Miniprotein binders against CRAL-TRIO domain-containing protein C365.01. Designs and how they scored, part 18

Target 1, 355 residues: CRAL-TRIO domain-containing protein C365.01, of Schizosaccharomyces pombe (q9uuc2)
Amino acid sequence: MADIPADRKKIVQEGWSRLFSDIEQPSYIQKFPSQESLYVSFFEQCAFDDFDLTLLRFLKARKFVVTDSSDMLANAIVWRQQANLRSIMVRGENGLNQNFVKASMYFIWGQDKKGRAIVFLNLHNFIPPKNTKDMEELKALILYAMENARLFLDSEQNAAKGVLGLVDLTYFSRKNIDLDFARVFAETFQNYYPEILGQALIVGSGFRMALFEGVWSIGKYFLDPEVRSKVTFCKPAQVSGYVDSKYIPLSMHGQFDETKLYERAPPETAGIGKPENYEELDKEYVDAAKEFIRLTREWIYAAGKPQEAEIEEKRKAFKYECKKLWRKGVALRPPNIYQRLGLIDANGHVDWSKA
Key: E = the ipSAE of ESMFold2; O = the ipSAE of OpenDDE; V2 = 0.75 times the mean of E and O plus 0.25 times the DockQ between their complexes.

## First folded at step 7 (miniprotein)

Design d6 (from d1 with K51R; at its last look DockQ between E and O 0.95; V2 from the best seeds 0.67)
Fold by OpenDDE base, look of step 7:
Structure d6 (fold): chain B 355 residues (1-355), chain A 82 residues (1-82)
Amino acid sequence: as target 1 above (355 residues)
Amino acid sequence: SEELKEEIDKLREEVEKLKEEAKKLGVSPETIKELIRKLFELLWKLYKILRETGDPELLKEIIELMREIAKLLEELYKLRES
């Protein structure tokens, strides 16, 4: 597990102290169907890699202002429940609008030269929602995609922070422009998935780039300044500086045929998890969440005391077990396309040699 | 198409007026805020036209005007942060 940088230990402790105080308030608990639901949402939000690394992502997104960071994380925990994110993930890809899935607007494939997973954003396949139903279906697809992207953020496997977003403008047109949707996407991404993006490359030339730049003149203000700073415009010929040719799309004069990705994937099987399995797992999540809170409080109180090192080690070991417990939840779900392609195993190990 | 062109021309004139206002020495924070607001309103109107137009020449003009507004916005945001 990744260690907390020594210079960030104190602010992580302050962040946890504030968060725990906030989530124990009656006014906050009332936002959930039950207190158990709160702890499940907390566990699912934080335990996927490392609790402290999760908090650090929120701290970075709010310039290490503890109050703002804690509030942002508390809001994200509530949002998971309100958005019914568990239900989306349990239904799997087959539960989404199949026309939108087949459009392949978003997928992950390969690594960049920094070791970051590449997130392909094919805006030319984007069909603007015409009604509220289509908008909700697109939102569900985005949430499904973003939750799957978390599987590539394992700090033990990826020392590089975040993903590379690759936006291909080769076939981008006026038909693909929707600022209302772009706002929803931006807000969802920046509020609930902080520090996932390492860098975004907007790749295009000529009129298509100019068209995107026109839309960007408005859309850039939907993004936090931190996220906006990660966006780079480049020409197709410049992509080779960031990505190896094997992962560069054919549209950008690379070798990667993105059209074959979904054709190679076995069909999605039903999830093995029954309602009873999720109920049992949720009990384990509640107990683990409470224990993490207890250990973290003990750790904070032991600061500068002889017992600090022992508690730190115990807490580190427990966070690792929480990561495994979080993976049990993934194993109950229908396998995503990356799991079906054998890129991600049951332990969450990513094998890019299969890509 | 002619109606859209006339609307674009009107929006261009409004942008030039705002550009002249932004060049005045001693622009107050309140004035900067108001200029930013007005420029965003213009951008949004241009975006609506962009979605509706099928004319490549009009589309080019809209994009150019949006870029001009975007540049002016960047300047105003820098002034606000100073």
Scores: ipSAE 0.429, ipTM 0.797, lowest interface PAE 1.1, mean pLDDT 90
Fold by ESMFold2, look of step 7:
Structure d6 (fold): chain B 355 residues (1-355), chain A 82 residues (1-82)
Amino acid sequence: as target 1 above (355 residues)
Amino acid sequence: SEELKEEIDKLREEVEKLKEEAKKLGVSPETIKELIRKLFELLWKLYKILRETGDPELLKEIIELMREIAKLLEELYKLRES
């Protein structure tokens, strides 16, 4: 587990102190079916990589204003429960609308020159929702995609912060545009998955770029200024400065053909998790969440005192156990396409040598 | 397509009117706020036409109007910050 940057330790302590006070309020607890479900949601939101790195992402998203950051995280914990995110992930890819799955609207594969995972945002395959049911099914697909994208954000495997989003405009047309959905996507991304974007490349020229820029005149205001600043517009010839030809799409005269990967992928199998496995997992998550809170309060109290270093090491070791416990939940789910292709193992660890 | 062309022409007229209003000396913060609101309404109307037309020349006109509105919005946001 990485150390908290020295200049961020105090604000992390303040952020946790504020959050723990918030989640103990009766008005907050009442938003959940039970207090156990609160702790499960807290654990699922925060433990996937490192509790403190999760808090730091929310702190960065709110310019290190502690109250705003802790409120944002508290809201994300509630949202995770209300969105039924566990159910989406337990049902897996086969539980999603198969027309949207087969459209191949996104794919994650390879690393850019800074070591960031590449997210291919295939807007030219996007199918606008025709009604409320389509919108809800697209939302489920987005949540499934974002939760699986968290596996690529493991700080021990991804020293570079975040992902590179690659948008290929070569075949982009007006039929692929839906700003109502774009707003939903932007809100989901910014409110609940802060600081995952390292850079977004919008790649095209001529009329295709002009069309995108036209709708961008509206869509850019869905994004916070910091997220907006990570968007770079460039021509196909400039993409080789960001990614090796191995990962540049065929349309831009690169080597990457994701359809060959879809053809290779074994079919999704059922998850190995039975109801009893998830019931036991939830008990473990609750116990781990409570212990994390206890250790973190000890850490805050020990600031500047002789026992601080020992508590920091104990807390660091415990966070690593929580990371493993969170990934025990991943192992129970139906395997995602990256696991079926061998890029990600059963516990959600990425092997970039397979890309 | 003739009906869409007429609608685009009416929206272009409104854009020109709002551009002139934005140039007036001493515009108030409330006037800036109202101009921004109206410009977003026009962007959304142009967006809806953009989804309806298959005509390349109409699409080009829509895109140019949206770009013009975007530039004006940038100027108005700068004035609001001051």
Scores: ipSAE 0.728, ipTM 0.907, lowest interface PAE 0.9, mean pLDDT 90
ESMFold2 (binder alone), look of step 7: mean pLDDT 83; pTM 0.815

Design d7 (from d1 with K33E R37E; at its last look DockQ between E and O 0.93; V2 from the best seeds 0.72)
Fold by OpenDDE base, look of step 7:
Formats: sequence, C-alpha cells, structure tokens
Structure d7 (fold): chain B 355 residues (1-355), chain A 82 residues (1-82)
Amino acid sequence: as target 1 above (355 residues)
Amino acid sequence: SEELKEEIDKLREEVEKLKEEAKKLGVSPETIEELIEKLFELLWKLYKILKETGDPELLKEIIELMREIAKLLEELYKLRES
C-alpha cells in the first residue's frame, strides 16, 4: 500500500474529519435509502485502491481546499447511489445497449511509456444520442467504462496513478460531434472520477484536427482548468514519443489492430453473485466502513502521541484488507472484457504480457 | 445554404465588432466578462450552423471563424486573470 506523503498527512486527516462530520448529518443520511446504503456507497467509492489515495485525488482536484474536497467526495458518494451505479455494474456489459457496446467507442489496451493504461477514445464510432433513452444508455455505458477503468489505477501496479487518454481523430467527422453529450461526459468525469486522467492526447491532422479544434473552443470550458491542462494536441507521428509502437493503432501507423480486440474476447458470462451474496457483502462493507472511520478517528487523536505508529500500522493493514474486500465485490459481477481476456485476474493483478 | 451563408456573414461581422471592442485600452473586468459571454453566444450559434450544414466550404468558414473567436477568448481570459 502506498504511504501518504508526510507533507499531506495533516490535510488527509482534516479531509477525513470533515467528511465524517458531513456524512453523519441527518440531512446527508436522508439522501440515501438507509444509513447502511450510505456506508456501502462510501466503501465502494473509497476502498479501492486505498481510502487515503482516494481522498488525495479529491484533495488534488480541489487544490487541497479541505472543505471543497470533502464536499466533492460527499457528493460523489451520494451520486453513486442516485445513479444506480451498483445496478449498472451488476448487470454487466450485456445489460448495456449492445449497439453502443459494439461501436467500440472506448476501450483500454496496453501501457504508455510511463506505465499508464491507455484509454482509447474512438470518436468516429460515436453516434450522438437522438433522444433521452439513448442519452441514458450512453450514460450507463460511460459509467460502466469509468468504473472498469478504476481497476487499472491500482497504486501497487501503476505508479503514475492515472491513465493516458488517446483520442483518435483519423476518421473523426461532423456526425460525431455532440457538445451536449460532451458536457455530460466532462461533468461526470471531473466530478466523480477525479485524477483518473494522467494525460490526454488528441491525435489528428488536417481538416479533422481543425474540426475538433473548432468544437474544442467550446468544449474545453466544460473541463476544469486542471483537467484541461492535461490535454495535448499532437500529430500521429508524435504518438511514438508517448506510446510504444506495439500499442499504437494501425490508424496512427502503429502495430496495434484495435478491430480485433472484441473478436478475441470470450463472451460475457453471468455474474456469480446472487442477491443474497450482495446482501452479505454489503454487511461486510458497512462493518468495514465503520471500522475504517473508527481507526481513522483513533489515528487523528493519536497524532504526536506514542501510540501513533501502532495505529498507523493497524490502519494501513486494515486499508489493505478493505482493498481485498472491494475486489470481492468485483468478483461477484459479470466479468468485464479485460477479465475475459485474462488481463485482470481475481486479485486485480493486471498482466499486459497477455495482451 | 444561402441562408446559412448569410447567417455566417452576420456572425463574422459581430465577431469583428467584438474584436475591436476587445482591443480598446482600459477594458474593465466587467467589459471583459461581457465580451466573453457574447463570444460564447456566437460560438454556440456557429456550432448549431456547423451541425446543420453539409457544405464543405461553409464548414471550413465556420471552423475558421470558431478558431478566431477561440483565440480572442483565450486573450480575454488571460486579461481577466491578470
């Protein structure tokens, strides 16, 4: 487990103190079906990869302003419940609109030169939603994607603590442009999945790049300045500076044939989790969440005292067990495409040698 | 197509007017914010036209005008932060 930087320990403690106070308020609890549901949502939001690393992502996204960071995290915990994210993940890929899934608008494949997983964004396969139903189905697909992307953010495997977004404009056209959707995407990404993006490369040339730059003139303001600063425009020939040719798409003169990715994947099997298994797991999540809160409060009160080192080690060990417990929930779900390809094992280990 | 071209020409004239206003010395923070808002309105109008037009030449003109507005917006945002 990654240690909290010594210079950030105090801010993390302040952040947890504020969050715990906020989530214990009756007005906040009333936003959930039950107090147990609140703790489940809290656990699912924070326990992977590490509670403190999760909080640090929110802190960074709000320039280490404790109040703003705590509020943002509290809102994300509520949103997870309100968006029915659990239901989306339990239904799996087969529960999504299959036309949108087959469009392969996004997938994760390989690592960049910094060891970050590469998130391919094939905007040319994007079909703008024509109605509210299509929009909701696209939202569900995005949430499924983003939640699966978290599996590649394990701090023990990914020191860079983010992904490389690779936007391919090779076949991008006017029909792929939807700023209303782009706003929804941006808001979802920046509010509920902070610090997932390490860098984004927008790759294109000529008229297609010009077209994207035109709509970017508006869309860039949907992104907060921090996220916007991570966006780089480049030509196909410049991608080799960031990514090895093995993982560069054929469209960008690389060696990776992205069209075969889904063809190689075994079909999605039903999740092994029954309702009773989720109920039992949720009890474990509630107990673990409460224990994490207790240990964290004990840790805060132990600051500068002889027992500080002991409680830090106990808390560190417990966070690691919480990570395993979080993965137990993943194991109940239908296997995602990365699990079906054998890239992610039951322990959450990512093995790109199988790619 | 002719109607869209006329609309683009009108929007271009509005952009040039706003560009001249932005070049005035001593632009107040309030004026900068007003200019930013007006430029965003123009960008949204251009975006709507971009979505409707099938003419490649008009599309090129729209993109060029959007780029011009984008540059002006970047300048105004820098001024607002200063």
Scores: ipSAE 0.594, ipTM 0.858, lowest interface PAE 0.7, mean pLDDT 91
Fold by ESMFold2, look of step 7:
Formats: structure tokens, sequence, C-alpha cells
Structure d7 (fold): chain B 355 residues (1-355), chain A 82 residues (1-82)
């Protein structure tokens, strides 16, 4: 289980103290159907790897300004409930618009040379939304993708705690461009999934790159400067400096053929979770969220005192149990494509040897 | 079409006017914000034309103009932050 960096302990304690104060406000609680749904959303937002590492991502995203960071996390907790993210994940891939699914707009496979999961952002397969319904269905696909990407960010299995985005411009054209959707994507990504991007490679040359750079003149301003700084423009020949040839697409003279993986993936089966299983899961999530808050307040009170170390070990053990409990929820859902391909097991753990 | 070419030419003229305004010494913070706003309006207009045209020469002109505007915006943002 990953530890808080030693020089960040105090600001994490302050961040939690501020957050707990924020989420106890009546005006905040009223944004949820019930206080239990607040705790479920808090748990689902924060427990997937380590509560403290989640907070650290929000702290980093706001330059360690505690009030801004805690507000950002508080907003993400509300957003998760309002976006019905649980429903999207429970319905699974078969619940998404199948034209968007089969377009293969994104895929996650393998690790870059720094150990980051590689996200293939297949912009040349992007289908712009025709109307409001298409927009909502594309948003659901993006949320499904981002939630599944969290499985690749487990600090025990991805020490870099980030992803490399790979954009291949070989077949990119103006038909794949929709800046209104790009704004929605950028806002969702940076506001609710902060600090998961380690680097994005925009790979191309000639007219394809010029076209991308043209629209990037608008699109880059959808991103915070920190996120924008992680975007690198490079030519196909330079990609081998970032990823092994087995993960470089065929279009760039590598060995990676995403279509072979889609062809061998077994079809999605129904999730094993029944309504009563999710009702019981929610009760477990509520109890765990309350216990985390209690233990964390105890930890904050012990800051700088002799008993801090023993409380830290108790918190560490409990966070690990929460990580397992979060994955109990993953096991109830319809298996995602990475689970069906054997890269991720039933409990959401990645086996990089299978990539 | 000729209509899109004429629109692009008009937008290019507007970009040249804003480039001249941005070169003036001692521009106020208010003027900087005004220029930024106008340049974004021009970028969005060019983006809409980019989506409409299949003409390779018009696409090239649009892309070139968008890059010119992007350079101006970068300069203005630096002035705003200084």
Amino acid sequence: as target 1 above (355 residues)
Amino acid sequence: SEELKEEIDKLREEVEKLKEEAKKLGVSPETIEELIEKLFELLWKLYKILKETGDPELLKEIIELMREIAKLLEELYKLRES
C-alpha cells in the first residue's frame, strides 16, 4: 500500500479537515438524495486505490491551495452522484451506444517505458455527436472509459500513478473534430479525474499535424496550464523513445494491432450483482466512509503527538480494506473488455504480464 | 466556395487590424482583455468555416490564420500575467 510522501502529511491532514467541514454543511448535504448517497459517492470517488492519494491528486491540481483543493474534491463527489456514474458502470459496455463502442475511440493496453498505462486515443475513429442524445451517449462512454481507467492507476500495479495518452494522427481528418465535445471531455477529465495524465503524445507530421495544431489553438485553452504542459507533439520516429515497439501502432511501423485484441475478446456477460447486492454494498460503503472520517479525525488530532504513528498504521490497514471493498463493487459489474481479455482479473487487479 | 473564401479574407483583414493594435506600446489591461476576447471570436469563426469546407486551399488558409491568432494570444496572455 502506497504511503503519503513524508513532506505532504500535514497538508493532507489539513485537506481532509477542510473537506469534512465542507461536506457537513447543510447546503452541501441537500445536493444529495440522502446523506447515505453522499457517503457512497465519497467512498466511490476516493477509495479505489488510497483515499490520501486521491486527495493528493486534487491538491496537486490546485497547486496545494487547501481551500481550492477541498472545494474541487467536494464538487467531484457531488458530480459523481449527479452524473449517475454507478448506473453507467452497472449497465456496462452493452448499455452504451454500440456504434460508439465498436468505433474503438479509445483503448488501454500495455505500459510505457516509465511504467505508465498506455491510453490509445483513437481520434480518427471519433464520431461527433449529431444531437443532444448523441452527446449524452458519448458522455456515458467517456465516463465508462475513465472509470475503467482508474483500475490501471492502482499504485501497487502502476508506480508512476499515471497514464501516457497516445494520439495517432495518421488517419485524422476534420470529420473527427468537435470542439464542443472536446470542451466537455477536457472539463470532465481535469475537474473530476485530476493528475492521472502523465504525458500525452500527439504523433504525426505534415498536413495531419497542421490540422490538429490549428484546432489545438482553441482546444488548448480548455485545459489548465499544468495539464497543457503534459502535451508533447512528436513525429512517428520519436515514439520509440517513449514506448516499446510492441505497443507502437502498425501505422507508425510498430507491432501493435488493437483490432486483434477486439477480435479475440469474449462477449460481455451480465454482471453478477443483483439489486439487493448493490443495496448491501451501499451499506458497506456508508459504514466504511464514516469509519474513514472517524479515523482521519483521530489522525489529525494526533498530528505531531507520540500516538500519531500507531494511528497511521491503523488508518493504513483500514484504507487497504476500503480498497478491497471498492473492488468488491467492481466484481459485481459486467466485466469490461480488459477483464474479458484477461489483463484485469475479476476483482479489478491488473496483470501487466498479459499485455 | 467563393463565399467562404471572401469570409476568410475578411477575417484575415480583422486579424491584421488586431495584430496592429497588439503592437502598440503601453496597452492597458482592459485593452489586452478586449483583444483576447476578439481573437477568440475570430478563432471560433475560423473553426466553423473549417468544419464547412472541403477545399484543401481554404483549409490551408484557415489553419495558417488560426496559428497566427494563436501566437497573438500567447503574447497577450504573457502581457496579462506580467
Scores: ipSAE 0.698, ipTM 0.895, lowest interface PAE 1.0, mean pLDDT 90
ESMFold2 (binder alone), look of step 7: mean pLDDT 85; pTM 0.840

Design d8 (from d1 with L59F; at its last look DockQ between E and O 0.88; V2 from the best seeds 0.00; counts 0 for: pae O 3.0 > 1.5)
Fold by OpenDDE base, look of step 7:
Structure d8 (fold): chain B 355 residues (1-355), chain A 82 residues (1-82)
Amino acid sequence: as target 1 above (355 residues)
Amino acid sequence: SEELKEEIDKLREEVEKLKEEAKKLGVSPETIKELIRKLFELLWKLYKILKETGDPELFKEIIELMREIAKLLEELYKLRES
């Protein structure tokens, strides 16, 4: 497990102290169907990799202002419940609009030269929503995709922290422009998935690049300045500086045939999890969340005391068990395309050599 | 097509007025906020026209005007942060 940088320990403690105070308020608890639902949402939000690394992502996104960071995290925990994100993930890919899935607007493939997973955004395959129903289906697809992207952010495997976004403009056209959707996408990404993006490459040339630049002239203001600073425009010939040819799309003169990705994937099987299994797991999540809060409070109170080292070790060990417990939840879900391709094992180990 | 061109010409004139207002010395934070708001409204109008236009020349003109507005917005945001 990644250790908290020594210079960040104090602010992490302050962040947790503030968050715990906020989530224990009656006015906050009332936003959930039950207090247990709150702890489940808290656990699912934070326990994926490391609780402290999760908090650090929110801290970074709010320039280490503790109040803003804790409020952002508290809002994200509420949002998970309100967006019914659990239901989306339990239904799997087969529960999504199959036309939008087959459009392959978004997928992950390979790693960049920094070891970051590459998130391909094929805007030319983007089908603008024509009605409210289509917008809801697209939102569900985005959430499904973003939750799956978290699986590639394991700090033990991804030292570079984050993904490379690769936007291919090769076939981009006016029909692919939707600023309403872009706003929703941007807001969802920046508010609930902080520090996932390491860098974004907008790859294109000529008129298509100019067209996108026009759209970007507006859309860039939907993004937080920090996220916006991670966006780089480049030509197809410059992609080789960031990505090996084996993962560069054919459209960019690489070797990767993106059209075959879904053809190679076995069909999605039903999730093994029954309602009873999720109920049992949720009890474990509640207990683990409460214990994490207890241990973290004990850790804060032990600051500068002889018992600090012991409680730090105990807390570290517990966070690791929480990571495993979080993986139990993933194992109950229908396997995503990356799991079906054998790229992600039951322990969450990612192996691109199997690609 | 002619109606869209006339609308774009009108929007261009509005952008030039806002550009002149933004160049005035001693612009208050409230004025900057209002200028930013107006420029976003113009961008949104241009975007709607952009989605509806089938004319490549008009499309190019709209994109260029959107770039000009974006540049002006960047300048105003810098002024607001100073």
Scores: ipSAE 0.131, ipTM 0.603, lowest interface PAE 3.0, mean pLDDT 89
Fold by ESMFold2, look of step 7:
Structure d8 (fold): chain B 355 residues (1-355), chain A 82 residues (1-82)
Amino acid sequence: as target 1 above (355 residues)
Amino acid sequence: SEELKEEIDKLREEVEKLKEEAKKLGVSPETIKELIRKLFELLWKLYKILKETGDPELFKEIIELMREIAKLLEELYKLRES
C-alpha cells in the first residue's frame, strides 16, 4: 500500500547497492556470531515496515548522502545483534527492572490532531540510574519501549508521520535529571531509530521550565540539528492545540489518566514461542533476507528495461509478506501492554478505535 | 552553599574570560575549537553544582550562567561554519 516516492527510486537503489557491498565484507561479517545472525538482524531491523521506507529513514537522517546513510544502517544491523535485542523482547516486560516499569516513565496511547501516535514521556517520573547495573537495566527498558513503538510506525497504517512526544514537566525536579543517561538515550535514538520523532512538546511553566531549560543548554547538543528543530516548548494551556482533551494528561488539566489503563490491563503472560519456534523463525528470516537482497539486485539491474514493472510488482508483494513474517515473530513474544489492552490486534496492527 | 557560591563565582570569571577571547576579530579555527571545548567543560561543571545546590538564588545564578554559555557556543558554532 505504501510505496517509495517516485523521485526517491534511484537513491534508494544506490543505498541498497552500497549496503549490500558493505555487508559482504569479511570484516563486517566477522562482527556477527554467524552469517545467519547477520541476516536475522538485517531482517529485524528493516522488515517492521516496508524495507525501502526503512532505508529512506536512514537516508533522510544523513541528508541523502548515500555512503553515510548505508553505513548508518549497516551499523544499526550490527548494533541490534550486539545489544541482544531479541533476548530483551523475548523476556518481555516482566524481564525488565520492575521499579522502572512501575514508575510509568513512558506510555503510548491515542493519536494527536495530525494522526500521530502520542508517546507520553513522563519525565517527572524518570528515575536516574544510580550505578552501571541500573544504567544497563534502564537501557533495556528504553530498547523494549522503542521496539514496541515500531508497531505504531508502520507505513501501512500511515504512521510514517512519526510520533508526537509529550514531555511532562508538571512535577519535574533535579531528582529526575541525569545528563549522562540523556546522552546515552540521544545516541541510541539518533543512531538506531532515525525518523521516528515527528514533534516533541516540552510541557511546563515557571520554575519547572526554567530548570529544564538550564539542562537543555547541554542536552540540546546531544541531538542532531534536525532532531533539535522538532522540539517545541509549550505551556499546559497550549497542549489542546495539538491533542484532544481525552488524551491530555490529568496533570495538564485534561482527561487522560494512564493509571486506569495500567489497572485495566490483563497481566503479562509467557510468550508462546519455544526454542524450536525461534529456530524456525530464524531460518525464515534468513531466507527472506537473502531473497530480498536477490530481488533488489534484480530490480536495480532491471531499471529502464522491459522487466522493471514485473520485478517491482514482485518486490512489492514480497515486502508485504516480509512485514507479516516480522509480525509472526512479534506474536511469539510475551504480549506487550498494548496487545493486552486490545490496542494492537492479533496480527500486530493498531486499532485506534480502542484508544 | 557558601563554598558553592565561591565555586560559581570562579566559574563565572572563567566564562567572562572566554567570552572576551571569543569576541576577538580573526580568531582561528583552532582557537574556536578550543573555546568550544572549554565552554562545554564549564557547562558540565555548572550542571554538577546545579544538582547539589539547595539555595534558590544560587540555582538561578547557575541557570543564567549556563544559558549565557549556551549562547556563546551558538555564536562559536556559527563562526566555525563560516
Scores: ipSAE 0.527, ipTM 0.821, lowest interface PAE 1.5, mean pLDDT 90
ESMFold2 (binder alone), look of step 7: mean pLDDT 84; pTM 0.815

## First folded at step 8 (miniprotein)

Design m19 (from d4 with S70N)
Fold by ESMFold2-Fast, scan of step 8:
Structure m19 (fold): chain B 355 residues (1-355), chain A 82 residues (1-82)
Amino acid sequence: as target 1 above (355 residues)
Amino acid sequence: SEELKEEIDKLREEVEKLKEEAKKLGVSPETIKELIRKLFELLWKLYKILKETGDPELLMEIIELMREINKLLEELYKLRES
């Protein structure tokens, strides 16, 4: 298991201490239908990566201000419950609006030259929803996409920090513009998925780039300054500086054709999950969350004391067991398209040789 | 659309007035905040017109005006910082 950087140990301990204080408050607990659902949400939020590395993403996002960082993480844990993330992930891809799935608004494939997973964003396939039902269904697709993107950010498998977003403006038009939707997406992304984006390339030229720049005059202010600083505008010819031709879209005269990948692994092959399949796993998640909290409190108390090293080793071993347990939850999900294509195995491990 | 063209021309005149206010020496923090608020109002009005028009020439005029407003906003935010 990856270790906490030595210079970050104290602030990680302070972060956990604050978070545990927050989640024990009656006002916080009442936001969940049960204490068990709080622990399940906590486990699903933190155990996808190393617990401490997950906390570090929130710490970095709030410039290592412990109170702000821990409150942000506490809010993310509540938000998972309120957004019905568990239900979305349990049902899987076939639980989503299939017209939105097949529109190919996004795809994750390959790595850039820095080893970051590439998220292709095909804005020309985005048509603003006309009503509340369509809006909620599109939000479910996006949340499903963000949750699956976390599989590519596992620190043990991919040392690269974050993803490369590649926004293809080749066929972009005014029909694809909805700033109200963009604002909601930006807020969700930066509040609940901190430190996921390594860099975003906005790729285009001529009128389509000018059109995007026009609306970016408003849209840029939906983003935190640090997120905004990761956005780079470039022409199609410049993409080869970031990405090998194998992963440059056909629209930009590269070799990447996600349509062929969809044809090999259509959504209809995935099936649909059932909530009852998770009852036993949820008990294990609750027990693991409680034990992690107990071990972490012992670790904090042991700081600077003779027993510190022994407790750190026990806690490190337990974090490893938590990661294995979290992967059992991935295996219960209907296979996502990347699993159907063989890029990700049933337990969520990425094999980049398949891309 | 003649009506949309006239609306864009009116918004362009409002932008020019705000540029003149921004050029005044010793602009107060309160004035900067008010200018920023008005510029965002103009950006949202232009955005609404952009979504309605199919005329390529009007679209380019709207885009150019939005870019001008964005440049002015960036200058005003820098003034707020230091």
Scores: ipSAE 0.716, ipTM 0.903, lowest interface PAE 0.9, mean pLDDT 89

